VH-VL binders against q9umr5. Designs and how they scored, part 5

Target 1, 268 residues: q9umr5
Amino acid sequence: SYKPVIVVHGLFDSSYSFRHLLEYINETHPGTVVTVLDLFDGRESLRPLWEQVQGFREAVVPIMAKAPQGVHLICYSQGGLVCRALLSVMDDHNVDSFISLSSPQMGQYGDTDYLKWLFPTSMRSNLYRICYSPWGQEFSICNYWHDPHHDDLYLNASSFLALINGERDHPNATVWRKNFLRVGHLVLIGGPDDGVITPWQSSFFGFYDANETVLEMEEQLVYLRDSFGLKTLLARGAIVRCPMAGISHTAWHSNRTLYETCIEPWLS
Key: E = the ipSAE of ESMFold2; O = the ipSAE of OpenDDE; V2 = 0.75 times the mean of E and O plus 0.25 times the DockQ between their complexes.

## First folded at step 1 (VH-VL)

Design a1l (framework fv_acimtamig; at its last look DockQ between E and O 0.02; V2 from the best seeds 0.00; counts 0 for: pae O 13.2 > 2, placed apart)
Fold by ESMFold2, look of step 3:
Structure a1l (fold): chain C 268 residues (1-268), chain A 122 residues (1-122), chain B 106 residues (1-106)
Amino acid sequence: as target 1 above (268 residues)
Amino acid sequence: QVQLVQSGAEVKKPGESLKVSCKASGYTFTSYYMHWVRQAPGQGLEWMGIINPSGGSTSYAQKFQGRVTMTRDTSTSTVYMELSSLRSEDTAVYYCARDKSYLGWFGELGYWGQGTLVTVSS
Amino acid sequence: SYVLTQPSSVSVAPGQTATISCGGHNIGSKNVHWYQQRPGQSPVLVIYQDSKRPSGIPERFSGSNSGNTATLTISGTQAMDEADYYCQVWDSSTVVFGGGTKLTVL
């Protein structure tokens, strides 16, 4: 009688990418209902993250309603930001384990093949000119772009990350925090050899200061002010950190050792 | 088209409660927050609170905390605002207003109902 | 308790430019929205997020926000623009309206 599992994919991704994860769950937790949501596949994953949150919410509502004992979320890469927003905006979620699989939770400040494809003449040091514009905010990648050298522009222009982090005023900050705090466990997974999430510690709510030195989660203002509930969750013993070296960004959902170490224990 | 249609005018006595309805159409009801705003005769706009129609959670202005209750019925796409222990100072036009942004993340009152006049007199 | 301050009234000749101010401590760090209310009608959003126009609002309406002052500007003012105008922010999870400005077109 295992709780249902909902899987949310990342940038340029689809439900097929999770076939090995599905096999692992079937072997270790037989009879578990696993739904891999296949919304915003491929290039549609570039749509604004609030549009993606709206679509994924509509898909998860009936699954959660039919599972009153709760569900688990496994959310990969960009999908982890979608899931964190869902936990904040859904008054009626019943998520026990939120498993964040190499997600840029404090943002991204690094070049990727997809950024080079989308903005071929830009480097990370000047991408803020595009991302912190109304036009740039129409792309999901720019919704979590976090330039540590232009934090004032980030705070002013971000339409997604600064809001779900509680770094900008909004009328529902208290309600979003209350909703997020209803989660049973927050399982943070990532590692130094990811190669895409930059800094990789963003998967653990760490991020750069102005000198590109990583400040850990407990050193971040959003933690210290408890702006969306991280300090409260840590004090409850509800945050699990599971770093693992030697895994590249596309391999997190297809590594058996990672599954057994970091995911399996939380699929009650 | 987004439409917000409110219940009709009411006359109340001090100490009673009022309940104003706001029926929404033309959009996905549970995807946008609903605000309540009132305007006393000849006065400015006063925010009362906000409801998330998905799940029904609320946040109220300090002035109304303890007297106001906002609810919704997703089957009829209707929000309600109830104000208890009425005083003559509660005489106003009461508006529902939908946030322009998905999930209310900018606090922008993009669409307004026609208003409901509530008169509180002895 | 965040406070927005507006002038009680502004008068402008037809065809001229009207400006309506909205004062607040460090308002330049906030998103400012503006509403038009004609007599006997519900408010209408005319500017959001400092300077953006909703669909259907004429280009003669514009907005700016910096420092301690946000401004609604109406160029080429017409008789139909005669109304009350309210600025609004959200602050610490509270929606705050200004006191309103009556625009008279003479």
Scores: ipSAE 0.011, ipTM 0.600, lowest interface PAE 8.5, mean pLDDT 90
Fold by ESMFold2-Fast, scan of step 1:
Structure a1l (fold): chain C 268 residues (1-268), chain A 122 residues (1-122), chain B 106 residues (1-106)
Amino acid sequence: as target 1 above (268 residues)
Amino acid sequence: QVQLVQSGAEVKKPGESLKVSCKASGYTFTSYYMHWVRQAPGQGLEWMGIINPSGGSTSYAQKFQGRVTMTRDTSTSTVYMELSSLRSEDTAVYYCARDKSYLGWFGELGYWGQGTLVTVSS
Amino acid sequence: SYVLTQPSSVSVAPGQTATISCGGHNIGSKNVHWYQQRPGQSPVLVIYQDSKRPSGIPERFSGSNSGNTATLTISGTQAMDEADYYCQVWDSSTVVFGGGTKLTVL
């Protein structure tokens, strides 16, 4: 039979957004136990990411314990970062496929309606003033704000992303890397027509340099230094890249062709 | 700096309930998980469960599920462990222990209370 | 349920190196912690995350972990090192302790 699937939602989102994804899984893998976690829904998705990681960890522990053959994670948007940290802080996770569905793995540097709701007068070029303060780091969106023109501030102030990416030293870095490397497959999904994740290549561990030129994963220091295991995973054949054009940010979990191409093959 | 001070020794009869306290000081109480571990005379260490002092969420070892309850009081920085339906086999030293690392559920028991001896006999 | 296996006792002469093993299936993929317990005292964390020492623990304590065996090594053993030693991992949402090893320094 099929391994259980755990779904983690994104910013200002809830379990209802995944009704089509659940239909697809039921059609192709009937009998799969799918749990969409109803934690940090709506406005609660703005809570600091480390707080969300603690809550989601407590929720996934009994699910993983009951599935000795392993589980799959499908993590959407901001949820992909929660799952990144979850795999690092859990000494005992048994995740086979970690499916990252259009998540800003190297961070976000772009204007979105979500940011404008929180910071209506701020442009992306000015958001570093708010996000890289202690107050700003109490909001999830600021935990993965990555201004390529203020990388020094990002490295010093980011309480979440710079640490889980190994871009700044942390006492737990070695154990986080060891735990993350236990994952069976890292399936990266994203595309140029997303419209929210900026740059869209952030979903594949690519990101802007200081000139806003996108450098892909293999050119990133975190990859070259193997800070949390990307180089080791790629050498092991455990990283899958599945880019798809024509899909907007809110459609990744409701497009049948994307599901069949990028998700279905990894739900053993 | 970190100190965990437990309540004093107790003598109980079979069928009674036990409640041990562990008062924490020297750090931010809600930032670290707290564990309970017991040790029967001449035996090894046995894990009972864990509590998140911030939200109060708990997870217990299967052996104690249904008999153990862990709680905390943030105003006094104190964690409690209650064990019901006591048997002579529950005679042990009960320890509270704080996880070493912030945000770490690694079970790194970096700081231990002095222990509370509980004797269950008729 | 995950099981950690330790020898029940290890004897060493003062000044010699003591080695205490902790066996577990694929334990090298887990983070191993070690505790020292002297008679009548609370356990003390002496090694965490396979090989790291907490503040105050002497350099002569070291650890390693690979394959199916984790090892606690005490160089230049002293009488004060006589104690019970426990290895420990986190597995399936539980803390798993080894059965303990009594180290005798004679």
Scores: ipSAE 0.188, ipTM 0.703, lowest interface PAE 5.3, mean pLDDT 90
Fold by OpenDDE, second read of step 2:
Formats: C-alpha cells, structure tokens, sequence
Structure a1l (fold): chain C 268 residues (1-268), chain A 122 residues (1-122), chain B 106 residues (1-106)
C-alpha cells in the first residue's frame, strides 16, 4: 500500500486548490490516503507561522501515528516553510518525502499581489521597516521576509526564517537539525515563471546577495555551515531539485506534467 | 491560565542528589519547552538547561553536564530536574520556566514556577 | 563564553525615568529579553525580543537594542517597580543572563 500523503496549503489558500492534485494522486496511486489540512485558510494564513506550525503539528501527529511505515508531505508555497519547521521541531516524525512545492524556502524579497494587498503603501525596498519592527512579525509574510540590504535587521528581527535556517543562534539549533535530517528525501520544486516567489530560486534555497545577485544553495552560508542539515542531505543524495518552466505560482498543484515529473516519483 | 507548581523545599547533604518537580497546567503540556534556572542566595539567575516537549531531547549548560538530568512525564504533566553530587555551592532556589512560545522557539522564559529552595549543608 | 554586563544598581525617584543597560559584544544582533524579580518572588518576563511587551506588563516598560548595548527603560517609575532586573540572550544554544541590576525607587 502507498504511504499516506499530507498536504499543506499556502497563503490565502484552502483545500479546494488541491482538488486536481488529489485526482492525480488517486489516479496514479489508487488507495492512497490523502489528507489536505484545512487549517489557517484564507486570511488566517496571515497568522504567525509558529502559531500555524502548532496547529498543523496537532493535525499531523495522529496521522503519522497511524502510519508506522511513514508519510509523505506535499507543502505548497508558504506551507513549505511551515512543513520545514514541522520537521525541525518534531523529534519523532516519520516523513519519507518532503515535497516543497514552490516555497520561499530561503525567504521572500519581491513585490507581489500578496504584499500589495496587505501593505498597499509599502514598496519592496521599504517593507523591512514594517516586517522587522516589533509588531511586523505578527504577520506570516514578515516571518520569511528576507531583505538582502538589511541583513542585520533580518537576523535580529526574523522570528521564524532566521531560526529554522539556523542563521540566528537559538537553543534548538542542534536538535532541529537532527530532526530535520530524519527526512528521507527533500524534493524542491519551483521555476522561473512562478511570478510570486522572488527570487524564484528561493524555492531551491538560492537567494540574493547584497548586490541582488542570486546565489545558489551551495553558496549560501546555511549550506556552507550546514546549519540545519542541507549540506548533509545533499551529501547523502537526499535532496532532489526539480525546476520547471512555464508554470505560474497558482498552477504548481494543478499541472499534470509537473505532477508526473516532480511529485509522483516520490509518492511510492 | 498557565501555572507551574514546584515541589517543596529540601535539605540535602554534600554528595547527595536533589530532584525537583514542576507540575504544569493551563496549557498543552506537550507543546512547550521547559527551562530550569537556579539562583543562589543573593546572586543572579543561572540557566541550567532545557527539555523539549516530548522529553526526548535535552540541552544542559556546560557547567552541569554529567551532573544534571531533566525528564518529563506526560501523564502527570510534570517536569523533573535532578542534580547529583551536590555541593554547598548548589544551595539555591531552583525554578522551572516555560518558554513563552510554542516549542520554545525564542528562548523566552515567559512563565515561572514559584521556586524550590534546596539547601546543601553538612 | 558570551557575557552580559549590567550595572549593579540604579536609583530613581518616583515618577522619573529609570534606565538599565545591558552590555554585550554585538548584542544588537541578538534578541534581548528582560526579567523583573521583586524581593522574594519569581522572575517575570517584562520585555522580550528587544522591545516587545508581554500582556499585562505596563506601557511604561520599554526596551531597545543596538550596537553593543540593550536598554530597559521604565518611565514614570513607581514604588512597585523596585526590583532586580536581568537581561538575557541566547548564545551557542545557551541562555545567558546578565548579572542583574537592583533598581531602587527613592
């Protein structure tokens, strides 16, 4: 039998968005128990990500307990960060494949409709004033806002991304790394035509330097220092990178070709 | 509301062990890290270590490595701190403190027990 | 090991502003938390993440952190504010406390 699949949605999203994915899984892997978690839907997805991690953990724990052979995670957009955090904090998770579906794994620094909607008077270059303020981190988007021109503020103020990345010192860094390394495979999916994740390479742990030049995962300090286990995962062949062009952000979970190429191989 | 109720005062002799309990209530016990901090008479706060929500992982201050053991019992919502090979300088008030945030992300000691005085004397 | 340095004592008249410093190498790159401990009582978190105030803490309590110094400020100091105050950070997966500052309200 196929391992259960748990799906975590993105910002301003819901389970309905994954109806095609469910169809694909059912068709290609009949009998798979798929659970799309309807937590923090819509505007509730703006809540602090640690709060979301708590909620989602409560939901996934019983599922994992009933699946001693392991489970697969498909986590979309903001959900990918939530899932990475889940895997970091859970010392007894049994995740085989962690599929990060167009997630800003290394953060976000770009103008998007999401940002304009929430912060209509703020530009990309000025959002740090809000996100790195004492109250900015009350919004999920700010939890992974990564301003390359204000790295000091990021490291100091980021209450989520900087922590799960091990970029800021905290008491759980070693344990979280150990926990995260329990994953069987880390499948990173994204592409240049996403239009929302900025830079799109963030989905592969690439990101801007101070000159807004995109550096790859292997050039990142988090990798070089193996702060949360990327270097270790790569070394043991546990990281899969699946870039795909021609897919907009809202289509990653609904594209059949993408599913067959990047998702399906890891649901066995 | 969050409550941390610790065990009563103890008197110990050098070489003995102490074990302080901290009973938690008013929140999801298995969702938060717990810290232990001590304070010698007239002195400042000294961090001893932290235990994760499941009890499967601990991190101790280097000073107490090999001498301190933190455990927790989910069935009774109680955290324990044991310190062995007691010395006179171990005389202190011992506090349990729950991290403010879920799973102790930020290292913020948001809720404190009432403290347990342990006196080590010959 | 990382070290936090606080003045041993600070005195203030009622109604005046009390300022307590916490020095540490590049402490501005860390999140600083502050605790109040009244005589015979357990510590209480009064500021977290440099400047955030927990629920129930009076607005007269504020915090800042930059460079090599974090600061706890108590405006309109009251008699009830007389206590020991401790700054705290994480370093190398360890909680580090300052030595504490005794605030006396004259």
Amino acid sequence: as target 1 above (268 residues)
Amino acid sequence: QVQLVQSGAEVKKPGESLKVSCKASGYTFTSYYMHWVRQAPGQGLEWMGIINPSGGSTSYAQKFQGRVTMTRDTSTSTVYMELSSLRSEDTAVYYCARDKSYLGWFGELGYWGQGTLVTVSS
Amino acid sequence: SYVLTQPSSVSVAPGQTATISCGGHNIGSKNVHWYQQRPGQSPVLVIYQDSKRPSGIPERFSGSNSGNTATLTISGTQAMDEADYYCQVWDSSTVVFGGGTKLTVL
Scores: ipSAE 0.054, ipTM 0.544, lowest interface PAE 5.1, mean pLDDT 93
ESMFold2 (binder alone), look of step 3: mean pLDDT 94; pTM 0.958
OpenDDE, look of step 3: ipSAE 0.000; ipTM 0.495

Design a1m (framework fv_acimtamig)
Fold by OpenDDE, second read of step 2:
Structure a1m (fold): chain C 268 residues (1-268), chain A 123 residues (1-123), chain B 106 residues (1-106)
Amino acid sequence: as target 1 above (268 residues)
Amino acid sequence: QVQLVQSGAEVKKPGESLKVSCKASGYTFTSYYMHWVRQAPGQGLEWMGIINPSGGSTSYAQKFQGRVTMTRDTSTSTVYMELSSLRSEDTAVYYCAKEGSYYPSFLYGMDVWGQGTLVTVSS
Amino acid sequence: SYVLTQPSSVSVAPGQTATISCGGHNIGSKNVHWYQQRPGQSPVLVIYQDSKRPSGIPERFSGSNSGNTATLTISGTQAMDEADYYCQVWDSSTVVFGGGTKLTVL
């Protein structure tokens, strides 16, 4: 029998968005128990990510308990960060494949419509003033806003991304790394035509330097320091990179070719 | 109102163990980490360690590793710190201090402190 | 080990501005908290995250952090502000305190 699949949605999203994915899984892996978690849907997805992590943890624990052989996670967009944090805080998770579906794993620094909606008076270059304020961190988007020109503010103000990355010192860093390393495979999916994740390489733990030059995962301090286990995962062959062009952000969960190429191989 | 009430002063001999209690009230006890910090007479603050909200995880300063044990009882909202193999230099006021931010964030410092417990170690 | 360096003592006249420094390697990239400890009392958090004031802390208390130095500033210093002040950061999953600064109001 196939391992259960747990799906976590993205910002302003719901379980409905994954109807095609469910169809694909059912067709190619009949009998798979797929659970799309309907938590923090719509505007509720703006709530602090740690709150979301707690909510999703409560939901996945019973599922994992019933699946002693393990489960797979498919986590889309913002959900990918939630899942990474979830795996970091859970010392007893049994996740085989963690599929990060177009997630801003190294953060976001883009001028997108969803940012304009939340902060209509803010430009990308000035959003740090809001996101790194005490009130800004009450919004999920700000929890992974990563301004390459204000790294000091990011390191000091980010209440989420800097912590799960191990960029900010805290007493759980070693334990979180250990927990995260329990994952069997980390499947990173994204692409240049996403249009929302900025830079798109963030889905592969790439990100801007101070000159807005995109550096790869292996050039990131979090990798070099192995702060949360990326270097270790890569060394043991546990990281899978699956880039794909021609897919917009809202289509990652509904593209058949993408599913067959990047998702299906890891649901066995 | 958030309040931390510690146990009373103690006098110990070298080689003995001390156990200080810290009773918390006025907040969700199981949502916040608790620190222990000590201060020798006329000296500065020294961090000893931290215990997570459930009591299942601790982190100790290297100086006290193998000698300190932190525990907590959720039923009584009490945190405990035990220090073994006491020395004269362990004479200090011991404080419990609540982490200011919700689990698992650590961005708000130690926002509430106990009144302190004086422990004197003398032969 | 990471070390925070504070001056042992600072003196200020009533009504004047007191400045207490906390030095540390690249401390500007860390989150600095400040504690006040009056004689015979427990420490009190007066600044968190470099510059934020907890509820109940007077506005005359402010903080900044950049480069290798964090600074606690007390404007319009009052007699009641006479105390020991400690800076604090996280490093390598451990809490580090400065040595403390005795502020005297004369």
Scores: ipSAE 0.014, ipTM 0.524, lowest interface PAE 8.2, mean pLDDT 92
Fold by ESMFold2-Fast, scan of step 1:
Structure a1m (fold): chain C 268 residues (1-268), chain A 123 residues (1-123), chain B 106 residues (1-106)
Amino acid sequence: as target 1 above (268 residues)
Amino acid sequence: QVQLVQSGAEVKKPGESLKVSCKASGYTFTSYYMHWVRQAPGQGLEWMGIINPSGGSTSYAQKFQGRVTMTRDTSTSTVYMELSSLRSEDTAVYYCAKEGSYYPSFLYGMDVWGQGTLVTVSS
Amino acid sequence: SYVLTQPSSVSVAPGQTATISCGGHNIGSKNVHWYQQRPGQSPVLVIYQDSKRPSGIPERFSGSNSGNTATLTISGTQAMDEADYYCQVWDSSTVVFGGGTKLTVL
């Protein structure tokens, strides 16, 4: 009766982080088959995002094939970027609701404990020197590093985010856009108290300009050019924005009110 | 200073129930998961389950499913582990242990442990 | 169910290097934590995330994790290091401990 749910975790994370989410789904939609993908766990979450996309693709194909009525994706943090790429590269996905749970959809520009572990002496203003090198692009977090003061380097060096956002040309861009547009609903969740995703509006396709002033989705070139389908999805009524204050980055998947407000309605 | 203080030793008969407490201090109680681990005499460490002190949600090891219940009281910063239908093989030292403070990069390791509660199930 | 395998015992002379292995399928893809337990005491975290030391743990303790084997190394072993050592990972929805290794310093 209910469509299966596939869950994709984030940076330095694993399937256990979703035990509360699974509990909530079981309470409100009993009988739902939920698969939490246990790939690229912990340290392996640092592998290049295109490598992760290939691995997750292999895991989701049989799940989607078994569910002709469709599936839902719940993708947390970095996992939301993996899911965006999956929707673009899969010619035959049958995803109904893509629920993006505090994911840096336009990228990250902010210091976090994650970055201190990898680059302990680097300030956010200097991380572009590492991330926009071939070596840096072998780390997942650098694949979505988006320095608003070095946009030229981001556009030329980003091997992942600039490509899936259509900010940089790629031979497959037209096919990726067509595939992404098959999604039923794009549900965007995030909030000002996240503390990790910087700017937090990145979860809603907003981002800094060169003065670190946040421009919302509708002012972004990728939206205005409809580079991968955001403008078309919004016109179709397929984009849902669900911001919530008071939730820290590690609490999005374990807050009952958040689940009831932002996730539960989209799990048909 | 982070501390976990557990309730005292207990002697139980087969078929009875056990309830061990673990009082936390020196950190924000609701910010870190709490694990329960036991150790039978001369044996290794055996994981029983985990509780989120914020929401009260729990996850138990398959072996203890149906016999164990974990709860918390946020007003006293205390977690509880209750084990029912005791048998002689439940004789063990029971530990509470806090998830590491190096999160998010710590990933379910335990940085501070309680002193342990010896439970003897006999006769 | 995931299984971690440790040798039951390791013996070293004082001042020598002790090496304790922890075997698991593709354990190099997981974060390994190591605990020291002296007789009658609670476990103490000595290594977290494969190779990192908590504050207060001597530099002679180090760790590595690659392929199917994680290793705890104690250089310049002292009598006070005599204890049981346990490796630990998180696998899907469960904490998994190794069976423990008794380190004897004599």
Scores: ipSAE 0.005, ipTM 0.418, lowest interface PAE 15.4, mean pLDDT 88

Design a2 (framework fv_acimtamig)
Fold by ESMFold2-Fast, scan of step 1:
Structure a2 (fold): chain C 268 residues (1-268), chain A 124 residues (1-124), chain B 106 residues (1-106)
Amino acid sequence: as target 1 above (268 residues)
Amino acid sequence: QVQLVQSGAEVKKPGESLKVSCKASGYTFTDYYMHWVRQAPGQGLEWMGIINPSGGYTSYAQKFQGRVTMTRDTSTSTVYMELSSLRSEDTAVYYCARGPRYSSSWYRGAFDIWGQGTLVTVSS
Amino acid sequence: SYVLTQPSSVSVAPGQTATISCGGHNIGSKSVHWYQQRPGQSPVLVIYYDSDRPSGIPERFSGSNSGNTATLTISGTQAMDEADYYCQVWDSSTYVFGGGTKLTVL
């Protein structure tokens, strides 16, 4: 029968946001056991990402243990980064499809309402002063802040994203790469009308260079060096790219056409 | 008036299977999740699993995985819980209980309406 | 596996306030529900989502949840409140019930 599905929410979010997604899965894959994790809801989503990774890890272990045929992950927005780290730190995960819904996989560099709520007087050009401090790295959003004009600071100060992307060395990098490569399919979803994830191509491992020109995944050093396995996954045919226009950031988990096109085919 | 009415008490032998029914009335059957909970004599409550009556989707507690099966019949607004390979420690009162509306996260909601319970005695 | 700890029994005189605790690691981050079960009867939901009361439940029932302890409070306790009380949370992949507290009103 169908593999269980585990859902991980995003910034300032909760399990309630996924009610439509659950309805869609129920309609197309009857019998699927879906668990939407209710950890780090609302303001708790601001906790450091490594703390969230530990909490979600404890929650997913028993679910994966019950499903010897494997599980699927659907991870929304910031939750996609949590799932990236989970796949790397768990040496025994059995994830088949990792479905990333508009997640800033290469980082965020944009003035959004979420950022202005937390830092109301800051512009994106100045957030590096806050985020790349030890204090700033205690907030999840700063863990994936990627200022393309201050690469040296990002590489030295990022406690999370630079490490999981292999942009800075870490003792566990080889093990993290081996673990990540156990995934069956990496399904990347995002689009130009998201309005929050900046650049939107970050959801597909593209990102700004120093001139704010977007370079796609295959032009990134992370990919070219195969730092955590992207080049290997692409060579295996395990990376799926599913861009869709016309979808705003809060609608990825509640759009039927998006579900039927990008998610449904990967829920075995 | 919302009600859950369960089938009557049963006496079983070890190794047999039991099947308990729970008939819902007074609300839209397919709008709410249904849970099964058991209680051994003099003991506390133990969650067994959940079924979504709309699609028939199920999730079971690890302890019962492989022995329990939950089903529903939308034409009669009835859910069923079948437990196989019965042992003496399966002697308990078995309850069905209504979970939250399907529009809410099923895993966090309270059980607001309970059936009257079905006493199952497993003895040689 | 997640464990909820309740005292096995609590005794109060009529008209006094009864307090029933439910201990769990970081339980203040979870939604706690409380059930009342009289001898020979089905459980009845008395508090849901930490502090909300269902229609028909007397105002003397209240709840709170913070840190590592959730609490059910019954003010002006009456003989009819004698029952077993169970707390409940969802943890990861399962619902977890506390062991139950027998409330005696003497």
Scores: ipSAE 0.000, ipTM 0.388, lowest interface PAE 18.6, mean pLDDT 88

Design a2a (framework fv_acimtamig)
Fold by ESMFold2-Fast, scan of step 1:
Structure a2a (fold): chain C 268 residues (1-268), chain A 122 residues (1-122), chain B 106 residues (1-106)
Amino acid sequence: as target 1 above (268 residues)
Amino acid sequence: QVQLVQSGAEVKKPGESLKVSCKASGYTFTDYYMHWVRQAPGQGLEWMGIINPSGGYTSYAQKFQGRVTMTRDTSTSTVYMELSSLRSEDTAVYYCARDSYYDFLSGPTDYWGQGTLVTVSS
Amino acid sequence: SYVLTQPSSVSVAPGQTATISCGGHNIGSKSVHWYQQRPGQSPVLVIYYDSDRPSGIPERFSGSNSGNTATLTISGTQAMDEADYYCQVWDSSTYVFGGGTKLTVL
């Protein structure tokens, strides 16, 4: 019997986006119970990420309780950050594989269509003025806005990403690290042709320095200090990196080759 | 039952302005984005822009930027498309069409109005 | 600007399979939607997100999308399927329609 799979969607998205993914799973792992969570759909995906974490937590608790052998998470785009926080705040999760589909794990710094809908006259260079305000932090996209030219503002104002990455101190950091480290496998997926996640290496815990030069995960302070367990997971052999070229942001959950190469092997 | 009812046919002269309405019913008006698409006689579909009825945010195709304006009235569940400085080339059937809402960047239009024929001639 | 290319016309005999192509650079990485428009009528969504059918659309309509070509397939084509067919994608804040294909059932 295969472990149940829980799917968490992204920004301006819903459970409907995963129809192809469900077909792939049914073909390769017939009988798998897949639950795509219908919470914070469409524009409700703009609600603060901590609010979304609480709602998704309440939804996953009964699913995990019914599967003592463990569950797998597949979390797309912004949903990957929700799942990061879930694994940290839940002192009782039984997640085996956490599969992150093109999620901005170190943050976002790029002009995208999503930003133009919310802030049509803003450029990425000026968005820090909006996002690092109390009003801006009430929008999910601002919770992971990471301007590499205003790192001091990011560290002080980010109510979500800076805390879950251990970039700013938090009273629960030690417990969050212990909880996150219970995960069996951290499967990171992303690629250079995504077109939305900027830099695309954010999906692999890489990010811009102050000169917009990308530093990979192993050069990040959060990794070097093992702030939430990345270095420990890598040493344990629990981190899987699966980059793939030729895939745009809205296609990660509907590409068969991507599924067979990066997702299928981790759905025991 | 979802229904989009548009205003009636118009005849305009070059240089005038056009304002077409689209009244929505059968669903929560502010939950779905609305597109405007036109079609010249014997030609294909041409996207003009989109409006979010909740916040009033709009995005227009570059070709129409500067002479198109989209608005809404939440009290009457109506969206409007106004096109100024009309030319004979603006003769077309103008449609409103509801976005599916499920995927903002890739969603289809699931319900269309009946269309409004606008003839621009001297 | 992103361009979708469709053949201007396709002809098929009644009962045969019609295929309508929609070409675009790396279109397989995008979600493609298809609309049917009969003369004097509003467009009707017949396929969405590459291959899904809305309620009320016959099962003889199917779609696929890979590489640089998306395809609308109509099996057992009937006279009532005569219409213009348009493919559509979202690209960089723009809704892009193909030029349309006139399907004629001989």
Scores: ipSAE 0.007, ipTM 0.421, lowest interface PAE 13.7, mean pLDDT 88

